# Ledger of designs, part 35: VH-VL binders against q9nrl2r1430to1533

Target 1, 104 residues: q9nrl2r1430to1533
Amino acid sequence: GGVHELSAFEQLVVELVRHDDSWPFLKLVSKIQVPDYYDIIKKPIALNIIREKVNKCEYKLASEFIDDIELMFSNCFEYNPRNTSEAKAGTRLQAFFHIQAQKL

## First folded at step 19 (VH-VL)

Design cc10
Fold by OpenDDE, fold request of step 24:
Structure cc10 (fold): chain C 104 residues (1-104), chain A 121 residues (1-121), chain B 107 residues (1-107)
Amino acid sequence: as target 1 above (104 residues)
Amino acid sequence: QVQLQESGPGLVKPSQTLSLTCTVSGHSIDYGYTWHWIRQHPGKGLEWIGSIYYSGRTEYNPSLKSLVTISADTSKNQFSLKLSSVTAADTAVYYCARGPYTSDNYYMDVWGQGTTVTVSS
Amino acid sequence: DIQMTQSPSSVSASVGDRVTITCKASQSISSYVAWYQQKPGKAPEPLIYSASYLYSGVPSRFSGSGSGTDFTLTISSLQPEDFATYYCQQANSFPLTFGQGTKLEIK
């Protein structure tokens, strides 16, 4: 049911945040630290935002939750070349997410 | 729930341009992911044509690159395929598909039902 | 380009049989292989991603294995609805490429 689904979203967000490779995704990229980020990424998102949406029950479907997470990864790979630490972390975290998402 | 639907003329004359559109519902095409075109000649296997990222950046099959253009229209939530100078060899079922945006693992997790395109005089 | 050599091209089997399909990559692609099932007149349906992970809803009789260059799709106990054509795909780099397909027919 909906409660279990929401709980599943909460649990997965917790697991994502606790993952060793979550550091690029915990919060929105700083415009000060990365001045051109928002010129390239038009729909920024991060785990803290997704967590807030989960807590506010804004996701009615698993697909909506998954879409936000995939946007987060998409942004990472769009902005960061493959050989960067961010992209490498994203690759590992996304792989983890893909496995867990099948349980939703 | 995302759904993809291919559309376009089922018959194209040789030397003309094949134009197809993939209409996406349940998800905005500029909201992450990678979007793909794949085709299947009658009785044959699957051939990747090209892809467009949610950002609009494209990747093309080198064997078709000079003839292929993939574009996106976010206002209509569609992405399109244009294949120029078609021949009988371009007769196929054409599929659009979605897959995660990754660094090194581009699989397709949702497919359209496909649309048949016949190249004939 | 990375070539995916899929074998066999066709296989006849009976309900309850164990079926194995193989794909060999022309170079190492880690575990970045996907498998699809296609029935006549229908679009391919995804079965497995990253060599060994099943999509939700895919029966547990399906399994994938392999890493590097050799990959395998296994159906432990064939069911009537499993007769179809199967394709592997290397997902590691562009251009994306598929195996030739394996048509699984009823014996």
Scores: ipSAE 0.935, ipTM 0.962, lowest interface PAE 0.4, mean pLDDT 97
Fold by ESMFold2, fold request of step 24:
Structure cc10 (fold): chain C 104 residues (1-104), chain A 121 residues (1-121), chain B 107 residues (1-107)
Amino acid sequence: as target 1 above (104 residues)
Amino acid sequence: QVQLQESGPGLVKPSQTLSLTCTVSGHSIDYGYTWHWIRQHPGKGLEWIGSIYYSGRTEYNPSLKSLVTISADTSKNQFSLKLSSVTAADTAVYYCARGPYTSDNYYMDVWGQGTTVTVSS
Amino acid sequence: DIQMTQSPSSVSASVGDRVTITCKASQSISSYVAWYQQKPGKAPEPLIYSASYLYSGVPSRFSGSGSGTDFTLTISSLQPEDFATYYCQQANSFPLTFGQGTKLEIK
């Protein structure tokens, strides 16, 4: 918690959004465009939702913020086979996140 | 923060089923991540037994596949190991662990304290 | 299966010494190796992931390096609390496999 930790969450989520490999994660998957997604993924989440939660100060602990980001990647790897563009982007963005999360 | 604790009988007779639970606190086991069972034989190294994903999918060590079942009970926030037809070779310290759900980098960031299981007649 | 071979199996060293432990994979695993420290009667504790990144709270005297098949863990100046057994783990593919361990003992 404090103001320094909330600023770190904001900085990190902005860096994730701006990363070249963020494109699968910017907003929730459309049920119309991907009808079976929500049959498989029960706890959907995306960077726009996480960013809004940061802006509303909804994360009380760094672990809560980290867990939402890890859920986002978990959903990606659960739905997408390893050889897909989405899974490869997720792999690179997750690696970036793990490095940046050390400062939390 | 997340804590993992193994529990179950410390003594199991040969041919019986070894049954252990890992109780997770500070995080829901269905909220991302991958959950693992690892064992350490006396005076020997570590052996990965298998994993269960937050979704309930499993991966097993091929050397144990026909003998191992890993399952989860989300309502109790527990995941469990069953190992059938045990022998003295299954005597070990058993650990549960958590790691990120990844495509190619399955490292483990949280470990339980371990529980000793002895298989003896 | 990817075999991980650690060397040496044991090291006898003094406080202040520089210690290097190596781990060799039977196939390329890129940088996907983790290192763990285990003290007697305790669970393994994470030290390093992805070959070279330290976990939070791990002292800076620990470092890791390598890619492909050859990896090292280095302790730059050994402290009394560093006497333990060290394991490498390949994290690249299932089944996940560990090295046999390196026991670091007081000389």
Scores: ipSAE 0.808, ipTM 0.924, lowest interface PAE 0.8, mean pLDDT 93
Fold by OpenDDE, look of step 22:
Structure cc10 (fold): chain C 104 residues (1-104), chain A 121 residues (1-121), chain B 107 residues (1-107)
Amino acid sequence: as target 1 above (104 residues)
Amino acid sequence: QVQLQESGPGLVKPSQTLSLTCTVSGHSIDYGYTWHWIRQHPGKGLEWIGSIYYSGRTEYNPSLKSLVTISADTSKNQFSLKLSSVTAADTAVYYCARGPYTSDNYYMDVWGQGTTVTVSS
Amino acid sequence: DIQMTQSPSSVSASVGDRVTITCKASQSISSYVAWYQQKPGKAPEPLIYSASYLYSGVPSRFSGSGSGTDFTLTISSLQPEDFATYYCQQANSFPLTFGQGTKLEIK
């Protein structure tokens, strides 16, 4: 395709992915590396999935996009104790997201 | 857009159990977030009652913990509050609310309109 | 429990006035404070989260500041629709707690 302006959702996903604290969220958790993850987290999601949904124009409302991002963070805090690197990264990234989401 | 609506009996007798339900529309309650119950006695401030995570885990106000039960019914997209052994002190407007699931920043970004519950014999 | 001491309990002001409401936490809560506006017979509406960030749609005349234990909500120029009761809330840890509220009345 040609060069086009990023939508607000696309831009925000790019910013989230580029954030230093995005590493726990870039792709779905490996069942091999974390065998019990999917026993606990019933609606897994990650930034690559959200990006794909954005690219496919599956989000008609900003609230739908926000809900997926919040689910992503919810899953992180549900599975990871507060003192983990993942939770700490999630805390910072979520704070960033909450600010950016107000622009949507 | 997400909307919350409280429902339940507006009158409860002393020593009975207060039961309220929050019906959520526009968003599934098991799709992330934290769900809260807050109350406000007539002419008074706001008091947090308890919360339930989308996973079903709960947090309760210690002052009410022994008397409060919060549960969720995903099939109905509702979460509920039960407060046992009520007294006149439990007369209040009861609100349900939504907030993000966080580690350290539990604010309420969407509120129901509230429902009045009067405890009277 | 973390106590939120809000002041003043009430304040009378005129349209166009600058109004400041303060909230003091009994212990440090970083920037994890939210502010709400409540009008009679209505549910609280969120104004500010994380001490200083306005929700979308909140007029820019509202602002929040502070960190640690001392927080402020400021209305730079009161409008008629701003007369209401305002609440701070510490959002850092359970049990979640609110300030006593500040009733902003017309002078």
Scores: ipSAE 0.898, ipTM 0.951, lowest interface PAE 0.5, mean pLDDT 96
Fold by OpenDDE, fold request of step 20:
Structure cc10 (fold): chain C 104 residues (1-104), chain A 121 residues (1-121), chain B 107 residues (1-107)
Amino acid sequence: as target 1 above (104 residues)
Amino acid sequence: QVQLQESGPGLVKPSQTLSLTCTVSGHSIDYGYTWHWIRQHPGKGLEWIGSIYYSGRTEYNPSLKSLVTISADTSKNQFSLKLSSVTAADTAVYYCARGPYTSDNYYMDVWGQGTTVTVSS
Amino acid sequence: DIQMTQSPSSVSASVGDRVTITCKASQSISSYVAWYQQKPGKAPEPLIYSASYLYSGVPSRFSGSGSGTDFTLTISSLQPEDFATYYCQQANSFPLTFGQGTKLEIK
């Protein structure tokens, strides 16, 4: 494949993944480790899935991309109490995302 | 692009129930986010009524909680407000809005145009 | 409940003026304040979130600052389209609450 500059979506996904607080969001939650997760969260999503969608050019509008990211955070706060490490990481990562999203 | 539009009767009699619906387009209401109802009495400021998360969980203004019900209909991509036992004090422009689902920072990033509700006998 | 007190309630200014609106929270709310602009007969429009970050499309003459209990919205050089009512909102905890508003009028 040819070499090209990363799109704004690609760049932001890279930044999100590399963020110190991305660890709860890198992959889908394991049903083995969290048996009740999928009983509560009906639309699971993670950064690896979002990255794949970006790579496949599935996002035509910035709003579509933002919506998937916001769903990811919504799921985190819906499932995890605010005092958990996951929620705290999510809070920081979401704050970062909100700033970057305004540039899209 | 997400759009919100309020609808419902513009006139309600005292002691009756005010019912409004917010129709959302360009985004599914069960696809993350938090959805809000806000009102503004004529010539006055903004008052938060309540919110419903994409999951269906709700938050209410304690001053109105006993009289307010917020619900969602995902099949119609709508969420609704019911305010019982209305009085003249409930005359206002009613707005629905969207905001991110956060842990501790609930702001509204998209608003409907608002709908006027007058309580009068 | 967290109370938000805006100052002033109204202000008269001219085009080109620097305008400052303040909002004081009854308790510390970190940086979790949003600002909205409302023109007559219209819905509020978001200006700022998290005390100091502008939404896309908001002119750079708008700025927000503050943390803890004291927050400020500043318009560096007032334009004709800026005459409106402005509201602060604490976004930190339920119930969500707004300031009483500041009406910015033409002098």
Scores: ipSAE 0.933, ipTM 0.963, lowest interface PAE 0.4, mean pLDDT 97
Fold by OpenDDE, fold request of step 20:
Structure cc10 (fold): chain C 104 residues (1-104), chain A 121 residues (1-121), chain B 107 residues (1-107)
Amino acid sequence: as target 1 above (104 residues)
Amino acid sequence: QVQLQESGPGLVKPSQTLSLTCTVSGHSIDYGYTWHWIRQHPGKGLEWIGSIYYSGRTEYNPSLKSLVTISADTSKNQFSLKLSSVTAADTAVYYCARGPYTSDNYYMDVWGQGTTVTVSS
Amino acid sequence: DIQMTQSPSSVSASVGDRVTITCKASQSISSYVAWYQQKPGKAPEPLIYSASYLYSGVPSRFSGSGSGTDFTLTISSLQPEDFATYYCQQANSFPLTFGQGTKLEIK
């Protein structure tokens, strides 16, 4: 493959992944570790999946990219009570994302 | 880009049920986010009625809770508002809106154009 | 419930003026305040989220500040298109509540 500058989507995904609060979102939740997760969350998504979609140029509009990220956060808050570490991390990461998303 | 459009009868008789629908385009309502109903009485401010999460879970204004039902139809990509036993006080412009699903920061980032509902005999 | 007390209810100003609108929450809500602009016959348009962040496309003459209970929307140099009604909203907890609104009129 050739060397290229990162797109805005690629750059933002990198920043999200590198964020200290990204740990709940890096990959899909394990069904073994969380047996009831997929009974509640019907459209699972994670940063590794989003990154793959970016790499494959599957996002034609910024809104599509943003929607996947917001789904990711929505799933987090739907499943995790507000006072959990996951929800707290999600809150901080989402706040960061909302600011960065305005630049897209 | 997401667009929201309110629809329903513009005239409702007292004691009847007000029914409105918000049709969403450019985004699936079960694909994250929170969906809101807000109203504005003529010459007055904004009042939150209730919300429905992408999962179908709802939140209601306590002052209206006993009279309000919000539901979603994913097959039509719509969410709806039902307000029972209406009075003249329910005359207003009704807006649907979208906002991010958060734990503690529920703002509305996209609004419909609004639809006027008049309660009159 | 969290009450949002917005002031003033109306303000008359001229083009080029600096205008400030205040919103006071009945309890601390961190920075979870949104501001909207509404013109007659139109839906509210989002201006600011999280107290101080502008939506893309909002002119830089708009700014928001505050945390805890006291919040301010500022227009540094009023333009003709800015005459409208403005609303604050606490976004911290349900039920969601709005300020009473501030009608910004031409002097």
Scores: ipSAE 0.933, ipTM 0.963, lowest interface PAE 0.4, mean pLDDT 97

Design cc10
Fold by ESMFold2, look of step 22:
Structure cc10 (fold): chain C 104 residues (1-104), chain A 121 residues (1-121), chain B 107 residues (1-107)
Amino acid sequence: as target 1 above (104 residues)
Amino acid sequence: QVQLQESGPGLVKPSQTLSLTCTVSGHSIDYGYTWHWIRQHPGKGLEWIGSIYYSGRTEYNPSLKSLVTISADTSKNQFSLKLSSVTAADTAVYYCARGPYTSDNYYMDVWGQGTTVTVSS
Amino acid sequence: DIQMTQSPSSVSASVGDRVTITCKASQSISSYVAWYQQKPGKAPEPLIYSASYLYSGVPSRFSGSGSGTDFTLTISSLQPEDFATYYCQQANSFPLTFGQGTKLEIK
């Protein structure tokens, strides 16, 4: 929804970006540096893109915002084996997100 | 708001294959998350059957592994359960459900209403 | 496989009572337990995830606690709509497993 929901989305995405474990999620994965990523991940997304969508008021429902964040984590766990630094960071950031999302 | 709806036969004969479909509305099944099948025997608790990830990868209960297939049809926004060689012990209410794709916390945040399947001659 | 043992199997209580239901896991699952409420003839409904976090819309009279192997669901003041069966679920690893349920009945 409304302007109040969009402000809450902005607040949450800022908290995600500031989290120590946000580093794998700040920008889209580089195709040059990780050439097979886009063969495996069909719907890439990252925090900078989600933040832009919030700023442009592209989320009509809280569920749409939550689904993009969950897609971001889904992509992380799909691509990265569980013992990698990326997957471990994703696990911690997702847990933080689930707690923060209760405020929506 | 995401909604899940089970459909399939209410009566199946022993040794046949049970086929159930979960139709998802309000969200695309290939847009993250994990998608589950759970069943509940009469007067008893819940049993997880298996899951399919948004990517199409599957995870099955080892007790049912050789009998179960879970698949997805993204064009219809559906995921399906096939359970082969059914017996009376497979009589249950069958639920589909959704949960976040996680590494270590596989809880279910949305459930279908369930469909009753009776296995009887 | 991780077994979840709920107790009690059933409880009789009156409106306004406090009720406590416990689950014990056969091995540590950190805080990765979920709780569901199921009313007769209906699907399970999520109540709690990660031991203590309420789903949106769940009344504050419900609370959860615990970590490791021992987990508790508490209803502080029963309402008529709370008479149902309650299930815990370990969410930590496959195969996912549920407790056998606790039926909460009118005394």
Scores: ipSAE 0.753, ipTM 0.914, lowest interface PAE 0.9, mean pLDDT 92
Fold by ESMFold2, fold request of step 24:
Structure cc10 (fold): chain C 104 residues (1-104), chain A 121 residues (1-121), chain B 107 residues (1-107)
Amino acid sequence: as target 1 above (104 residues)
Amino acid sequence: QVQLQESGPGLVKPSQTLSLTCTVSGHSIDYGYTWHWIRQHPGKGLEWIGSIYYSGRTEYNPSLKSLVTISADTSKNQFSLKLSSVTAADTAVYYCARGPYTSDNYYMDVWGQGTTVTVSS
Amino acid sequence: DIQMTQSPSSVSASVGDRVTITCKASQSISSYVAWYQQKPGKAPEPLIYSASYLYSGVPSRFSGSGSGTDFTLTISSLQPEDFATYYCQQANSFPLTFGQGTKLEIK
């Protein structure tokens, strides 16, 4: 969207990155460290990629931005069992996101 | 803007299989989220039938588990419901819906318009 | 299965009235309740998620509260377009379950 929407996307992604529970989502999962990840997750995405898309004005609608963030959380819950640190961090960060996103 | 639309026959005979399709526009069904089937019986309110995740995994209402199959066709951007051995008790308005993929908070943020299915001879 | 008991089953009220609908879960569901509005002949539409957060576009006269087992939907000043049936839904665990509905009739 417009200049104001781009600023809102940037502000929200910065708030997500700064959140204590962002650590599993900052960069794509390493194939070396987690060899089977890409066998299970077919559309990988992370906050650094989303932030780059915001900087390049690739999101035309707020829904496109929201869908990338929701895909990121969907991947987390699909790959990680509920009791893992990654899934718990994802649950808390997603709840934070849902509150912040209603302001878009 | 995401839209969901149910389709299928409105009249089904007892003992046959009810088959419904939800066509999704404005979003790819394999791009995150969870996709649901809900029905509304006359006078009894809403009942969750089951869900399919963007990955293809499914969850079914235990009360219907042996009778229900939910599947997805990503090339058509559709997910479908099959309910076998129907009776008059399966007469309802059937809705498809979307919600976020979560660990513990499965609410529905987009609903289809609904399609009426009558089970009658 | 978690039962959601909604009350009242119906309510008649005038434009401008404050209306309160309650929903009780048979087990604690934290704050994981959603509320839906269904107008005659139409699909349910989301009003509230996580007990108290309004969906985009929902008028501010709607509010929700509660946690654990007891939840409330409030319309602070009833409008003619609020004639509908309202459903709560527990969102915490499968099978997902709904309240029986509250039919709001405008006098």
Scores: ipSAE 0.815, ipTM 0.923, lowest interface PAE 0.7, mean pLDDT 93
Fold by OpenDDE, fold request of step 24:
Structure cc10 (fold): chain C 104 residues (1-104), chain A 121 residues (1-121), chain B 107 residues (1-107)
Amino acid sequence: as target 1 above (104 residues)
Amino acid sequence: QVQLQESGPGLVKPSQTLSLTCTVSGHSIDYGYTWHWIRQHPGKGLEWIGSIYYSGRTEYNPSLKSLVTISADTSKNQFSLKLSSVTAADTAVYYCARGPYTSDNYYMDVWGQGTTVTVSS
Amino acid sequence: DIQMTQSPSSVSASVGDRVTITCKASQSISSYVAWYQQKPGKAPEPLIYSASYLYSGVPSRFSGSGSGTDFTLTISSLQPEDFATYYCQQANSFPLTFGQGTKLEIK
């Protein structure tokens, strides 16, 4: 065991988490705070879950990693109207991700 | 890794319903993203027909809305296009495509190879 | 609906030439424009998204610019494999719409 260089997936997750617009995505939506969320979103996911999958080396292809991130954004836009703070944050974070994803 | 493949009859008679299917491999259609149908009349440009979100919600071109139905079958990992009352004007190469689910930026990042549909008696 | 007026409809050029294709939107669409390349008998291939970002694998001689209503696709030094038809697309709102296309032919 020891310090090793972060993989491209690990690095990108770190960048996403540190982004100012990551706050809607850091963890799963609270059912208490948003009672109807899970009636609408059937495949919930968040950055902490994706980070855990990266740490466990569950992504064998870049496309698998990208798909989970895109699902996360898809869920955001499916549930949140365009004028919400969550959707606006998601728009900015997704734009950032799309640029970074081209490097994977 | 994701691949899209259009399939359906290459010949349709006028007034009949055109039915096409897009089979997706390498990714589940209910796992995020937006799925699109686009067509191209011979020697002409591209025309958006409609889209279906991973959730099953749809968007249609208003010029075709009354005649178009897009649906998804998650069990087969397919989404389909039905265009009723076809005429010669519906002769075209039909493409299915995928793009990210966004709030304001719906581009297509993966396309099928296209399938030719001819409307003729 | 948002109309995308693409020009020119066709252009003849030689290998090594600088080529510019323009697309004008009927209303402001920020930077939400995509560009596609289509060769005869083939499906469109994505080149650029969000007006100026290249897909992985697209040669650096391709570039996109613009915001609001005026957008351009530029090929800095034309290569033999670049002769094709190019399309712009507004991605900002439904219904999604494409430009009429620009056929880039060998001079």
Scores: ipSAE 0.932, ipTM 0.962, lowest interface PAE 0.4, mean pLDDT 97
Fold by OpenDDE, last read:
Structure cc10 (fold): chain C 104 residues (1-104), chain A 121 residues (1-121), chain B 107 residues (1-107)
Amino acid sequence: as target 1 above (104 residues)
Amino acid sequence: QVQLQESGPGLVKPSQTLSLTCTVSGHSIDYGYTWHWIRQHPGKGLEWIGSIYYSGRTEYNPSLKSLVTISADTSKNQFSLKLSSVTAADTAVYYCARGPYTSDNYYMDVWGQGTTVTVSS
Amino acid sequence: DIQMTQSPSSVSASVGDRVTITCKASQSISSYVAWYQQKPGKAPEPLIYSASYLYSGVPSRFSGSGSGTDFTLTISSLQPEDFATYYCQQANSFPLTFGQGTKLEIK
């Protein structure tokens, strides 16, 4: 037994969630608030889902974890024009992620 | 890990259509990211041809746009390049590559080995 | 289109030397520059993204700097395996464009 340190994936998810620009990514987009979102985005994902997968030890490789995060950003830029607050937040958060991902 | 492999005929006659396929393994092409075609004429530098997003949207080099078509087949996990009306100037090593889907920073983080295409009668 | 001009086109150096390659953009592209290394008969290999960040596995003797229009790739102490052709790429806008390349040869 005993307390274990957070894994690299757990730590990075915590850092992403705590980032000032994480707000568009914390949970899945609401179909009520954005009725056409799921007509455009076919593989929705969010940080809470990724965190849950980490907690369940579903990522065996760093590449699998990175792929889910990159999908999350891809969805953001696919749906949101560059001048939106969501896209701008995504740009900054993705830049942060790219740096941190090199440490995995 | 993701791997990319180019395939297609190594020899094409002038005025014909060059067709290449990039087969992706270790990652689904409709699972985020941007996918690129780049070529390199013998002894020359690198030239971007075009890109296709995981959603199927495309971007093309304006100098080649009228002659280039990039498409994706998710069932085969492949994306393809078609270049029509080829000439000797299209002789090159052709590379496919992957890069992050971004708003303003499109770099290539994984490359295929490249495939040589010669245009000759 | 954004033009990327590398200098020099070729350079001869010895093992242990400090080597600097410059890339100049025709307009400001912030920090959106990537660097690649290519050896004969091989595909380009990524070295640096966003002007100054090294990919995992790239030796620390490689470094990138710059913003706006002027960018630099530096090898602090040249090793035998570093003799190759290097390319910069602007990643800021379509069409994506590369520098003409710098061939680093052994003196």
Scores: ipSAE 0.931, ipTM 0.962, lowest interface PAE 0.4, mean pLDDT 97
Fold by ESMFold2, fold request of step 20:
Parts: sequence; structure tokens; C-alpha cells
Structure cc10 (fold): chain C 104 residues (1-104), chain A 121 residues (1-121), chain B 107 residues (1-107)
Amino acid sequence: as target 1 above (104 residues)
Amino acid sequence: QVQLQESGPGLVKPSQTLSLTCTVSGHSIDYGYTWHWIRQHPGKGLEWIGSIYYSGRTEYNPSLKSLVTISADTSKNQFSLKLSSVTAADTAVYYCARGPYTSDNYYMDVWGQGTTVTVSS
Amino acid sequence: DIQMTQSPSSVSASVGDRVTITCKASQSISSYVAWYQQKPGKAPEPLIYSASYLYSGVPSRFSGSGSGTDFTLTISSLQPEDFATYYCQQANSFPLTFGQGTKLEIK
């Protein structure tokens, strides 16, 4: 947890948000537009929530930050069949994340 | 920080059901990820048995599918393997492991220590 | 079902040598190969994922390369603690499959 580690979390979440494939993950899925989502996904999370947790210093360990991001991708692949635009975006963004997370 | 530990009997008689439990600490098994069982036969390499996703969905090796069941108990933070009708060919070291939930890149980032199971009369 | 053929089955080398281990997939798996190190009596430990990316804490003398069907693991300057068996794994599709292993013996 020092200042260098907190800056790394912020830098990584900003890179994820700016990535072209971030669009399914920017904010929580709308219950109005996708009514069954919350019947299937019990622990919803999105990049705006993760970024807020970084800003509030809520992550004690790098593993906690990583686990929230992996939960975000897990939710994507659980809800979305492999050939959907959302799952394809998730696949590319997760691959990018796995490379960038080596720097943590 | 996340740790996986296998437990169960070390000796099993032929035709019985092999039951193993993986206890996970440092992470909730329903908080993303995919959870795996792998075994290593004496003098042979590693064989993937199957997986259970954080949601409870399962995938099994087709060669074992009729004999294997993987289940999870989130209240105990455990996932378990049952392998029915065992023979001497099921003698192996059994590992549990964790990996990311992905669409196409299922590698294992954390492994348990392994537990030896011998199937013998 | 994707078979992983690993070569050689064993190799003897001296401290300081460069060692290369190869793994061939029966069909293209893009870059979705992982490598594991297993010391006697221990569980496998992750070394490399996605063909070329080292896990944190893995010494920089380890490297991986390849795509499609042909993959390599290289140890640039062999150390005494590198005595182990090395496994490749295709991570692309179920059923997940492993190479048969390469035993590295340090003479």
C-alpha cells in the first residue's frame, strides 16, 4: 500500500477506462434496459465503482483491486455468451489488463 | 495471500467414490474466477479433471464426465470433487487450483499443495 | 481436443548454460500457452502465461516465446534451483491439456 502502489491502481484504472473496449464496463448495467441481469449477477461491479474505491483508498492490498477487476470480467463472461459484442470486448480488455497488472 | 488446501482420504478401495475437498482462504470462491481440479498420475503428466465457475457452473473432462461431480459450498468457502467407481488407474496426486474466468485463456495462477490418493485393495 | 507434445523428455545441463524446452500444439492455440515449474514433491508453480508473460516474482532468466502451434521456454543462465520438471499447458479450450513434461537435470 504506499503512495507508489495507489498511483499504480489509479493509472491502471484510467488506462482501462480509456481503452476502446471499456464500453460495457464503464457503469453498472441498467436494470431497465436489461431486466434479468441482476437475477443472474449477484455481485455487480463496474469501472466507475472501482475508480471510486481507488479514490477513497478502500483497497488494502493489490490483490483486492485485482479481484474486483476480475469479478467485473467474470460477470461479463457469466452473463454474455462468447460471441456477443460484450464478451468479445471483455476478452480484449481482460487480456490488456493481464499484461498491465504485471506492473503492480 | 490466497491459499488452497486439499483434504480427503489417502486410501480408497476400488469401486468406491473418491471424495476430496478444497478449502480456500484469502478469497471468496463466489467472487469471480474459475476453480479447477487437476491430477498427476505416477510417472505421467498432469490431467485436468474439471472446473467450477464462481457461479456454480461446471465443465468436465469428457473422458471422465460420467464419473465426476464438482460442487461448491460458498458458506464454507470450499469446492469438492467426487469421482465414482474408482480403479487403480485413479491413483494420483490431486490438486485444486484457481485461474481467471476468461473466454479463451484458462491458466492456473494458484495451486494447492496436492493430496495423494491411492486406490488399492 | 488439443494435444501438447513437449520436447525433450529430459535434458542435462550445467549451471550457467542456456536451456530451451519446446512445446507443440496439435492445432493453433494463438498464444494461449502457460508454463509451470514443478520441483520434486511440490505442486506446480506458474512461470509464464500467454506464451511470453512472466508471473510476478519469476526470475528474468526465464523467457517464453511462440504463437500458433510452436512454443519455447528458455532459461538464459541456468541456476542450481532450476532443477525441476517443466510443463506446458494449452489454455485455449476445454478440455485443458498439458505436455508430458521435461525433466531438467543439472550436472
Scores: ipSAE 0.813, ipTM 0.923, lowest interface PAE 0.8, mean pLDDT 92

